# VH-VL binders against q9umr5, part 74

Target 1, 268 residues: q9umr5
Amino acid sequence: SYKPVIVVHGLFDSSYSFRHLLEYINETHPGTVVTVLDLFDGRESLRPLWEQVQGFREAVVPIMAKAPQGVHLICYSQGGLVCRALLSVMDDHNVDSFISLSSPQMGQYGDTDYLKWLFPTSMRSNLYRICYSPWGQEFSICNYWHDPHHDDLYLNASSFLALINGERDHPNATVWRKNFLRVGHLVLIGGPDDGVITPWQSSFFGFYDANETVLEMEEQLVYLRDSFGLKTLLARGAIVRCPMAGISHTAWHSNRTLYETCIEPWLS
Below, E stands for the ipSAE of ESMFold2; O stands for the ipSAE of OpenDDE; V2 stands for 0.75 times the mean of E and O plus 0.25 times the DockQ between their complexes.

## First folded at step 5 (VH-VL)

Design c13 (framework fv_dargistotug)
Fold by ESMFold2-Fast, scan of step 5:
Structure c13 (fold): chain C 268 residues (1-268), chain A 123 residues (1-123), chain B 106 residues (1-106)
Amino acid sequence: as target 1 above (268 residues)
Amino acid sequence: QVQLVQSGSELKKPGASVKVSCKASGYTFTDYAMNWVRQAPGQGLEWMGWINTDTGNPTYAQGFTGRFVFSLDTSVSTAYLQISSLKAEDTAVYYCARNYRFGSPWYTYFDYWGQGTLVTVSS
Amino acid sequence: DIQLTQSPSFLSASVGDRVTITCRASQGIRSYLAWYQQKPGKAPKLLIYDASTLQSGVPSRFSGSGSGTEFTLTISSLQPEDFATYYCQQLSSYPTFGGGTKVEIK
């Protein structure tokens, strides 16, 4: 009788990473149908995010159709951005809880292992030269690269994040906002010891200003302008913020205390 | 059903101004951006830009800044294209077109079109 | 901007023929391409989007294929109502259209 749960993985990831999460759900909500989508696994997770959104959309449609009472989304890391876009492009989604596990909602600006493996000679200060080119925008990680020192280039060149955040206008912006606002709960999870998402507050819609000082969600133009509905959701009491220290990036889906505190309450 | 109905043909002299209308029906006007596309006699299609129907913010393609103005009247679900200081080179059929919601991350394809408005600029 | 080149610019065909129209992009556009049909004196009509997805109500004899820089529109068995000009349009940046392919009766 529990709503089904759809899980969307992150960069260089696969369904196997969620075996502990599935155990926790089965223990607390026995009988829940959990579908971990195994699309864009491993290196395929580097495909452009709009391509991933299209593929995941095709996979979630039949699951949502079979559950007229609603579904829950649990979306990890880069997968949280895919889920943001899914909620915006689907006119008829029936998502109750959207649970975002350490996703760079305002973007990424940090010298992480993933960036070093893909661009080993580039530092975060120089990555804008690659990411904000047409070639760079063919890689998912560049789709959410957000250099706070080159905000004009980010706004002009970002093919995904600037559009989905309403930071640059788009013909579909109004309908994307209306669709996103149909979500029941936006559950944001992240923490200072993640080690990959930089700044970690990006998981809570905070981000660097031009001096690399973190401004929280309520100080962002995206929030103040209500570009895709954050201010409206917060006013409805639909945003849940659940920060937790001591959890590394690859452990959000395998920590029992995190699950019991931040995820379990939202799986009706 | 979705319909976009445009105003009738116009014959103007160089230097005059023209305002073309595009009235939408059969859907929520503010859910879709309105695009303008031009087709000169015997030529292909040329995208001019779009207007956000919720905010009224226009975006113009390079080459269509200055003399071209996109505007709206949301109370009557109508979009407008105004061309000032008309030149002979502006002679064309002007189409309004609604973007499809899904697809490209930049600008989408056009699922419904107005019937077109012929603007002829001749002395 | 991204340039689209259509070939041929014109073709003559008979009812029942298999017709193939090609669209080539100046740079990679993945599957972000649409096809339109325009009959004389009429507005364009959307046929195909995302390179191969047929628009609702469009006859199954129309099909699209390709990705990257090379795209094809195919009409498997040409009907009298199919004589028209066909345009491709890219969706990966500010919209640009191909030059058109005019399909005439032979």
Scores: ipSAE 0.283, ipTM 0.699, lowest interface PAE 5.7, mean pLDDT 90
Fold by OpenDDE, second read of step 6:
Structure c13 (fold): chain C 268 residues (1-268), chain A 123 residues (1-123), chain B 106 residues (1-106)
Amino acid sequence: as target 1 above (268 residues)
Amino acid sequence: QVQLVQSGSELKKPGASVKVSCKASGYTFTDYAMNWVRQAPGQGLEWMGWINTDTGNPTYAQGFTGRFVFSLDTSVSTAYLQISSLKAEDTAVYYCARNYRFGSPWYTYFDYWGQGTLVTVSS
Amino acid sequence: DIQLTQSPSFLSASVGDRVTITCRASQGIRSYLAWYQQKPGKAPKLLIYDASTLQSGVPSRFSGSGSGTEFTLTISSLQPEDFATYYCQQLSSYPTFGGGTKVEIK
């Protein structure tokens, strides 16, 4: 039998968005128990990410308990960060494959429709004034806003990304790394035509330097310092990178070719 | 099974130094940060800061910088608190407490405590 | 810093009584609050975290409620071993404790 699949949605999203994914899974892996978690939907996805992590943890714990053989996580967009944090705080998770589906794993720094909706009067270059304030950090988007031109503010004010990345020291950094390293495989999916994740390489833990030059995962301090286990996972052969062009952000979970190429192989 | 055992009571004169130890057992010492909490006689609890038991990096709360030093000996799973230039107001029970939380690292509760070490500073 | 104010500071009660202790935060801390019990000469003991979750091994007569700025610790039926000082602690930032509530025998 196939291991259960747990799906976590993204910003302003809901379980309905994954109807095609469910269809694909049912077709190719019949009998698979797929649970799309319908938590923090729509505007509720703007809640602080730590709050979301707690909510999703409560939902996945029973599922994991009933699946001693392990489970797979498919986490889309913002959900990918939620899942990474979830795996960091859970010392008893049994996740075989963590599939990060077009997630801003290394943060977001770009004006998107999502950001314009929330901050219509703010530009990318000025969002740090809002996001790195105490009240800004009450919004999920600000929890992973990563301004490369204001690194000090990011490191000191980011209450989520900087912490799960281990970029800022915190009391649980060591155990979080240990917990995250329990994952069997980290499957990173994204692509250049995403149009939302900025830079798109963030889905692969790439990101801007101070000159907005995109550096790869292996050039990132979090990798070099192995602050949360990326270097270790890579050394284990546990990281899978699956880039795909021609897919817009809202299509990652609905594209059949993407599913067959990047998702299906890891749903064993 | 988890235990934190602290060193015994200390009596010091003003200006002297004291070093309190906290030996951990029953768990992987380097996996959990160690906190220090002060309690003056008849007073409440005051968080002093924490130390990363893996890296040895200390973080001190406001009011506990300068004379207070957190350190480790990981080979014996022990955390230390050193107070220099002791003052009468430093008279208190000092606790080590293990950090644990399923969430934000700042959403911290202390699930295991040492028995406390009384430090008395008197002329 | 977030200040926590406990009330009352002192409480006299008898065995079997229902006891309620309040903790108020100077600002919203969601549900990030813990409760500790401390007996004379002993270290604090964690009772409740996340405002309402009982720590393992804590008797069910203890309960916590509240969110935002108002929190309550309740002992449904006070037992002889429950006479102690209780502290609330906020979890949302750097840890701070309430001033404590001493529950004394009436």
Scores: ipSAE 0.508, ipTM 0.800, lowest interface PAE 1.0, mean pLDDT 93

Design c14 (framework fv_dargistotug; at its last look DockQ between E and O 0.69; V2 from the best seeds 0.00; counts 0 for: pae E 3.3 > 2)
Fold by ESMFold2, look of step 7:
Structure c14 (fold): chain C 268 residues (1-268), chain A 123 residues (1-123), chain B 106 residues (1-106)
Amino acid sequence: as target 1 above (268 residues)
Amino acid sequence: QVQLVQSGSELKKPGASVKVSCKASGYTFTDYAMNWVRQAPGQGLEWMGWINTDTGNPTYAQGFTGRFVFSLDTSVSTAYLQISSLKAEDTAVYYCARNYRFGSPWYTYFDYWGQGTLVTVSS
Amino acid sequence: DIQLTQSPSFLSASVGDRVTITCRASQGIRSYLAWYQQKPGKAPKLLIYDASTLQSGVPSRFSGSGSGTEFTLTISSLQPEDFATYYCQQLHSYPTFGGGTKVEIK
């Protein structure tokens, strides 16, 4: 039999969006218990990410307790940040595969249709004025907004991303790293045609420098300092990178080829 | 189980220095940050800051960024508070306190405290 | 810094009384509030964290409630060992403590 699978959705999303993914799992791994967490749907996905982490934590505890051999996480878009924080804050998680499906793991710095809808008169160069304020940090998008031109504001104002990346110290940083390192595999999925995650390499822990040149994961300070365990995981052979072109942001969970290539092998 | 044992009381003259120790036992010292809290006689509690016991990097509360130095000796699971150029106003009980697993995104509550060290500064 | 104002600052009560202590924050702190008990010559002891969650080993006569700016600690039936000073602490920003509430025998 197969380990249970827990699915966490993204911004302005709901559990219905994963119906095709559920079909694929049922066809290839019959009998797998799949739970799509029906929390923070729609507008509720804008609530502070630490609130979402707490709510998802409460939901996964009984599922993990009933599966002592372990579980898998499939976490889409914003949901991948929720899941990474979950892995850090849970002393007792038993996650084998953490599958990060086009998630802005190093943050977001881009004008997108989602951002145009929310802030129609703002552009990426100005959003730091909103996001790096106490009011702005009450919105999930601002919790992972990462303006490479205002790094000092990011480091001081970020209530979420700078903390889980170990860019700003926290009293629990050491145990967060130890907990994250208990994951069996970190599976990173994304691609250049996503259209929302900016830079798309954020899904692979890449990000802009001050000149907007993308530095890959291995060039990032958080990797070099091993602040939350990326260098250790890579050295252990636990990081799987599965880039795929031709997939838009809303299609990652409904592409059969992507599922078979990047997801299925990790659903033991 | 978990214990934080502090050094004994100190009587000092103005201008001297003092070093308070806090020896931890019953847990992995580097997994938990160490906080320092001051309580002047008959007064309330005042957080002074914390030290990351894994990296040795201190964070000082406002007003404690000068004469107060946090340090560690991880080989004996001990945190230290050093106060230089002692003033009469530094007369207080100084507590070490271990960070709890629960808290806010930025800070934690304190689950275990040392017994306190009275530092008295007088002529 | 976020200021915490406790009331009353001083309270006389008898064994068996219901005691309520309040803590007001100068701005919203969500539920990031703890209550500590301190007896003379002793270190503080954590009673309640996250506004309402009892710490392990704390008697059930202690309870906490509130969110935002208003919080209460309630002792449902005061016992002899409960005569102490009680402090609230917030963690929404740099940790700060309330001024304390001293509970004495009436």
Scores: ipSAE 0.453, ipTM 0.750, lowest interface PAE 3.3, mean pLDDT 91
Fold by OpenDDE, second read of step 6:
Structure c14 (fold): chain C 268 residues (1-268), chain A 123 residues (1-123), chain B 106 residues (1-106)
Amino acid sequence: as target 1 above (268 residues)
Amino acid sequence: QVQLVQSGSELKKPGASVKVSCKASGYTFTDYAMNWVRQAPGQGLEWMGWINTDTGNPTYAQGFTGRFVFSLDTSVSTAYLQISSLKAEDTAVYYCARNYRFGSPWYTYFDYWGQGTLVTVSS
Amino acid sequence: DIQLTQSPSFLSASVGDRVTITCRASQGIRSYLAWYQQKPGKAPKLLIYDASTLQSGVPSRFSGSGSGTEFTLTISSLQPEDFATYYCQQLHSYPTFGGGTKVEIK
């Protein structure tokens, strides 16, 4: 009776990371068919995000086809961007709830453990030199690196985020917007104690301006221009913001309170 | 059902201008970007650029800036290519081609094409 | 720009032959490659996209393979209607086409 749930993991993750989430779903919504997609695990999650989008698309299409009533997506961290792109490129998706679980939806600009692992000698302020190169764009992290001090480079070199945001015009911008708008609800989850997503407001489409002042979603050009449908979704009451404090990045999918408060209500 | 119908052949003198039309039907015009591709006689295909059919924003390939102008009349689902200051080397068949929706995120395959418009520039 | 080099430029074959056309990219383009067929006086026709996905309505005798910098279009059994010029096209960056391969009757 419950709609199937598809789970997409984050950077350096695997399906194993979601064992608690599966337990919670099973307990509260017994009978729910939950599929945690085990693609691009571990280091493979560093592959270009568009490649990942294609892989995940191949995996979700059959699931969606067997669920005419619709499905729910739970997409964690980097996976949230993959899912947003997925919904943008699919003109026939049937996603009821898109749950973005602590995802850098508006990009990343911070020295995190994830970035230090990949770029140990790079500082946040200098990562643009790598990420906004053709070579850098072959790595998923660089696909959503959003340097507020080098907006020109971001707009011209970002081969993923700038495109799905409609910040850089592309041949599919219009149809991607239409496709994304097919979603029933966009559930945005994140919080100030995340420690990885930087700024944490990125999970809610907030982000730095040129002075590193965090602006809200409604102040972003992508919203003001409705470049990929945020303004439209908000207007129709389709955006749900669920901030929660006291949760570290690696705990979003395992916290019971978070699940009950921010995830469960949208698993119908 | 999807069709792109272009205007007829043109014969122009050097320095003149030409405007080629591409009328779309069978689909929502503003949902698909329109591309222009040039093919000189006996030569290969050359992508000229694309136009956002929703916003009207054109993007020109290198070598096709200045004298080449993409435009729209969305009321009649028509894209236009205007070439000014025509040169002999502009002699070619010009195609409009619809953006393939399931292709690359930033560039496109071309799933439907106009029949082409021959533009001949001769003194 | 990314250059695509097709080989051969000309190919003579007979009906029923297996035909293979190669397209090489000047740099890695992953699977962002398409194949078109063009007959004289006609517009190109999309055959294959994403290197190996057959466009709807295209006969199964056509197939594409490859990734990175090396791609191939194969016609398993050449039919009379297959004599044409074939182009590869990349869209990893600004679209560019190969020089074409003309398949002629032997």
Scores: ipSAE 0.545, ipTM 0.809, lowest interface PAE 1.0, mean pLDDT 94
Fold by ESMFold2-Fast, scan of step 5:
Structure c14 (fold): chain C 268 residues (1-268), chain A 123 residues (1-123), chain B 106 residues (1-106)
Amino acid sequence: as target 1 above (268 residues)
Amino acid sequence: QVQLVQSGSELKKPGASVKVSCKASGYTFTDYAMNWVRQAPGQGLEWMGWINTDTGNPTYAQGFTGRFVFSLDTSVSTAYLQISSLKAEDTAVYYCARNYRFGSPWYTYFDYWGQGTLVTVSS
Amino acid sequence: DIQLTQSPSFLSASVGDRVTITCRASQGIRSYLAWYQQKPGKAPKLLIYDASTLQSGVPSRFSGSGSGTEFTLTISSLQPEDFATYYCQQLHSYPTFGGGTKVEIK
């Protein structure tokens, strides 16, 4: 009856973080098969995002094959970027709802405890020096570091985000766009009190310009050029935006009101 | 059956121009980028760049900007390589090659190749 | 620019021999390496991709191994049709090829 749900975790995370989410799904959609992928847990979440995409791809193939009616993805934080790439590289995915739970879809530009742990002496204004090196691009965090004051370096050096957003061309871009467009619904969730994702509007494909003024999705070149299908999805009525205030970064998967408002309606 | 069929050999004088064609069949032309690779007589393989078959945007490897132009005609599933101001060192077999569809962050392998076009530049 | 160095550049062997070709990268390329076979007057043919994955239709006597900076192509029992030039190629950056290894009859 209910389509299976696949959950992809975030940075320094594991399947344990989703115990409340699983409880909510069981209460509202009893019998749903929920698979929380425990690949790239903890420190392994720092591995390059393309490596994570390959591993998660191998894990989701048999799940999707067993569910001819389709599956839903719930992808949290960094996991939302993994899911973006999965939908693009899989020629045969059958994803209905892709639920992006506070994920930095246009990138990250902010000082957080995660960055302090990995780069303890670096402020956000200087992190571009490390992240846009070949060394830095071997870390997942740097794969979506998007410094609005060094956009030229981001476009040239980002090995992941600039490519999946179609901000820099790639030989597979046309097929990636075609594959991504097969998704039924793109459900974007985020909010101003997240405290980690900076700017928080990155979860809705908004981002800083060179003056640190946030421009929303419809003003982004990736949308205007329809680089990977956002404009087509919006025209199709397939994009859902669900912002909610009062939720911190680690609470998106454990807030009942958020679940009932933004997630539950999309778990057919 | 996937096939890439290239135009015949060319003999040109220095300073002339040449246009090599590569006609694709057996797949959706715009789903795969087209690459160009050359091989000088008795030498190895050298990647020249690629063209996005959906948008027509070319990307050239260092050393192949200026005199080399990649283009396409999607209505006939054909990619073109044009070389202007030919020099003796341009003498080579020029191959078109399809990118292999693989979840790669960088570039890709070449799963199907044209038979090659020999361009000889001699006075 | 990532450089690939193949060794040996030339190999003389007999039918039934085990032959090994090495490809070394100037920097780490993970598993982003392919091997091609080229016979005289013909286009290259993809044999192996992602360092060790055999392309469909390629005989099982061909195998690849390695990661990072050192890679190996092995032909376990050389057949007459295997006499050719072999090239490695990386895709970690703009594609570059090794100098080739010519395998010929002893």
Scores: ipSAE 0.434, ipTM 0.745, lowest interface PAE 3.4, mean pLDDT 90
ESMFold2 (binder alone), look of step 7: mean pLDDT 91; pTM 0.940
OpenDDE, look of step 7: ipSAE 0.277; ipTM 0.720

Design c15 (framework fv_dargistotug)
Fold by ESMFold2-Fast, scan of step 5:
Structure c15 (fold): chain C 268 residues (1-268), chain A 123 residues (1-123), chain B 106 residues (1-106)
Amino acid sequence: as target 1 above (268 residues)
Amino acid sequence: QVQLVQSGSELKKPGASVKVSCKASGYTFTDYAMNWVRQAPGQGLEWMGWINTDTGNPTYAQGFTGRFVFSLDTSVSTAYLQISSLKAEDTAVYYCARNYRFGSPWYTYFDYWGQGTLVTVSS
Amino acid sequence: DIQLTQSPSFLSASVGDRVTITCRASQGIRSYLAWYQQKPGKAPKLLIYDASTLQSGVPSRFSGSGSGTEFTLTISSLQPEDFATYYCQQLDYYPTFGGGTKVEIK
């Protein structure tokens, strides 16, 4: 039988956004138990990411316990960062495929409609003033705000992303790395037409340098230092990169061609 | 059985140095950071900092840079606290303590503690 | 850094009494608070983490509550072995401890 699939949604999202994904899985892998976690929906998705990690952890423990052959994670947008942290904090997770759908793995630095809703008068160039304050770090979007022009502030103030990426040291870093390395496959999905994730290469662990030139994963200190295991996973053949053009941010979980090409092969 | 066993009490003169040891057993030493916490006579607990047991990189709390050095010997699963140029105000019980894995986003709380090492600095 | 204020600093109570200890933070720390018990001449022992989660092996008469800036440790029915000093610790920034509450059984 097929391993169970656990789905984690993104910012301002809910479990009901994944109806098409469930249809595709049912068609190609009939009998798969798919659980779309209905936690931190809508505005609750703005709660600090560590709070979300704790809530999702409690929800996945019984699912993993009932699946001795392992489970798969499909994690969308902000949800991909939640899943990154879950894999690190769980000493006994049995995740085979971790499928990251257009998640800002190295952070976000872009003017989007989500940011305009929250901070209508702010531009990406001045959002660091809000996000790198203690008050700002109480919002999930600020937990992965990565201003390449204020990298020193990001490294010192980020309460979530800088820590899970090993960009700032943490007392749990070694065990987080060991836990994360138990994953069978890290499947990275994203593309240039997303329109929200900026730079889009953040979904593949690429990011801006101080001149806003994108450096790919293999040029990042995080990779070169193997801070949480990316270099080890790549050497093991466990990282899958699946970029696709023509897909907007809200369509990654509802495009059949994307599903058949990037997701379906990793669901057993 | 997780245990943290510290070295015995020390009596030192001002200006001397001391090296306190904390030997871990019952778990993989490099999987958990080691913290140092002191308690002056009749006072409360004061966190001094932590050391990454995998990399050896120390992080010191405000006020504990310079004279205080955290180090490791991974071959014997032991962490060390060295205090140089001892002063009377360094008189305290020094504890090593292991980070708990599921703590907060900034720092974790401490699930296992050493028994403490009394360092007395007197002329 | 974040300051923690405990009250009362000293408490005397009889076996069977309900004991309440308060810890106030100088700024919001969500639920990132732990409670420790320290008996004379011994190292501290973790009782509660994440404000209300009881550590394995700790008796159910101990409970924690609160969020943000005000937190409470409650011992529902004080026992002779509960003679100790209790410390709160915040986890949201660099670790800091409260001043302690000494509980003496009458």
Scores: ipSAE 0.213, ipTM 0.684, lowest interface PAE 6.2, mean pLDDT 90

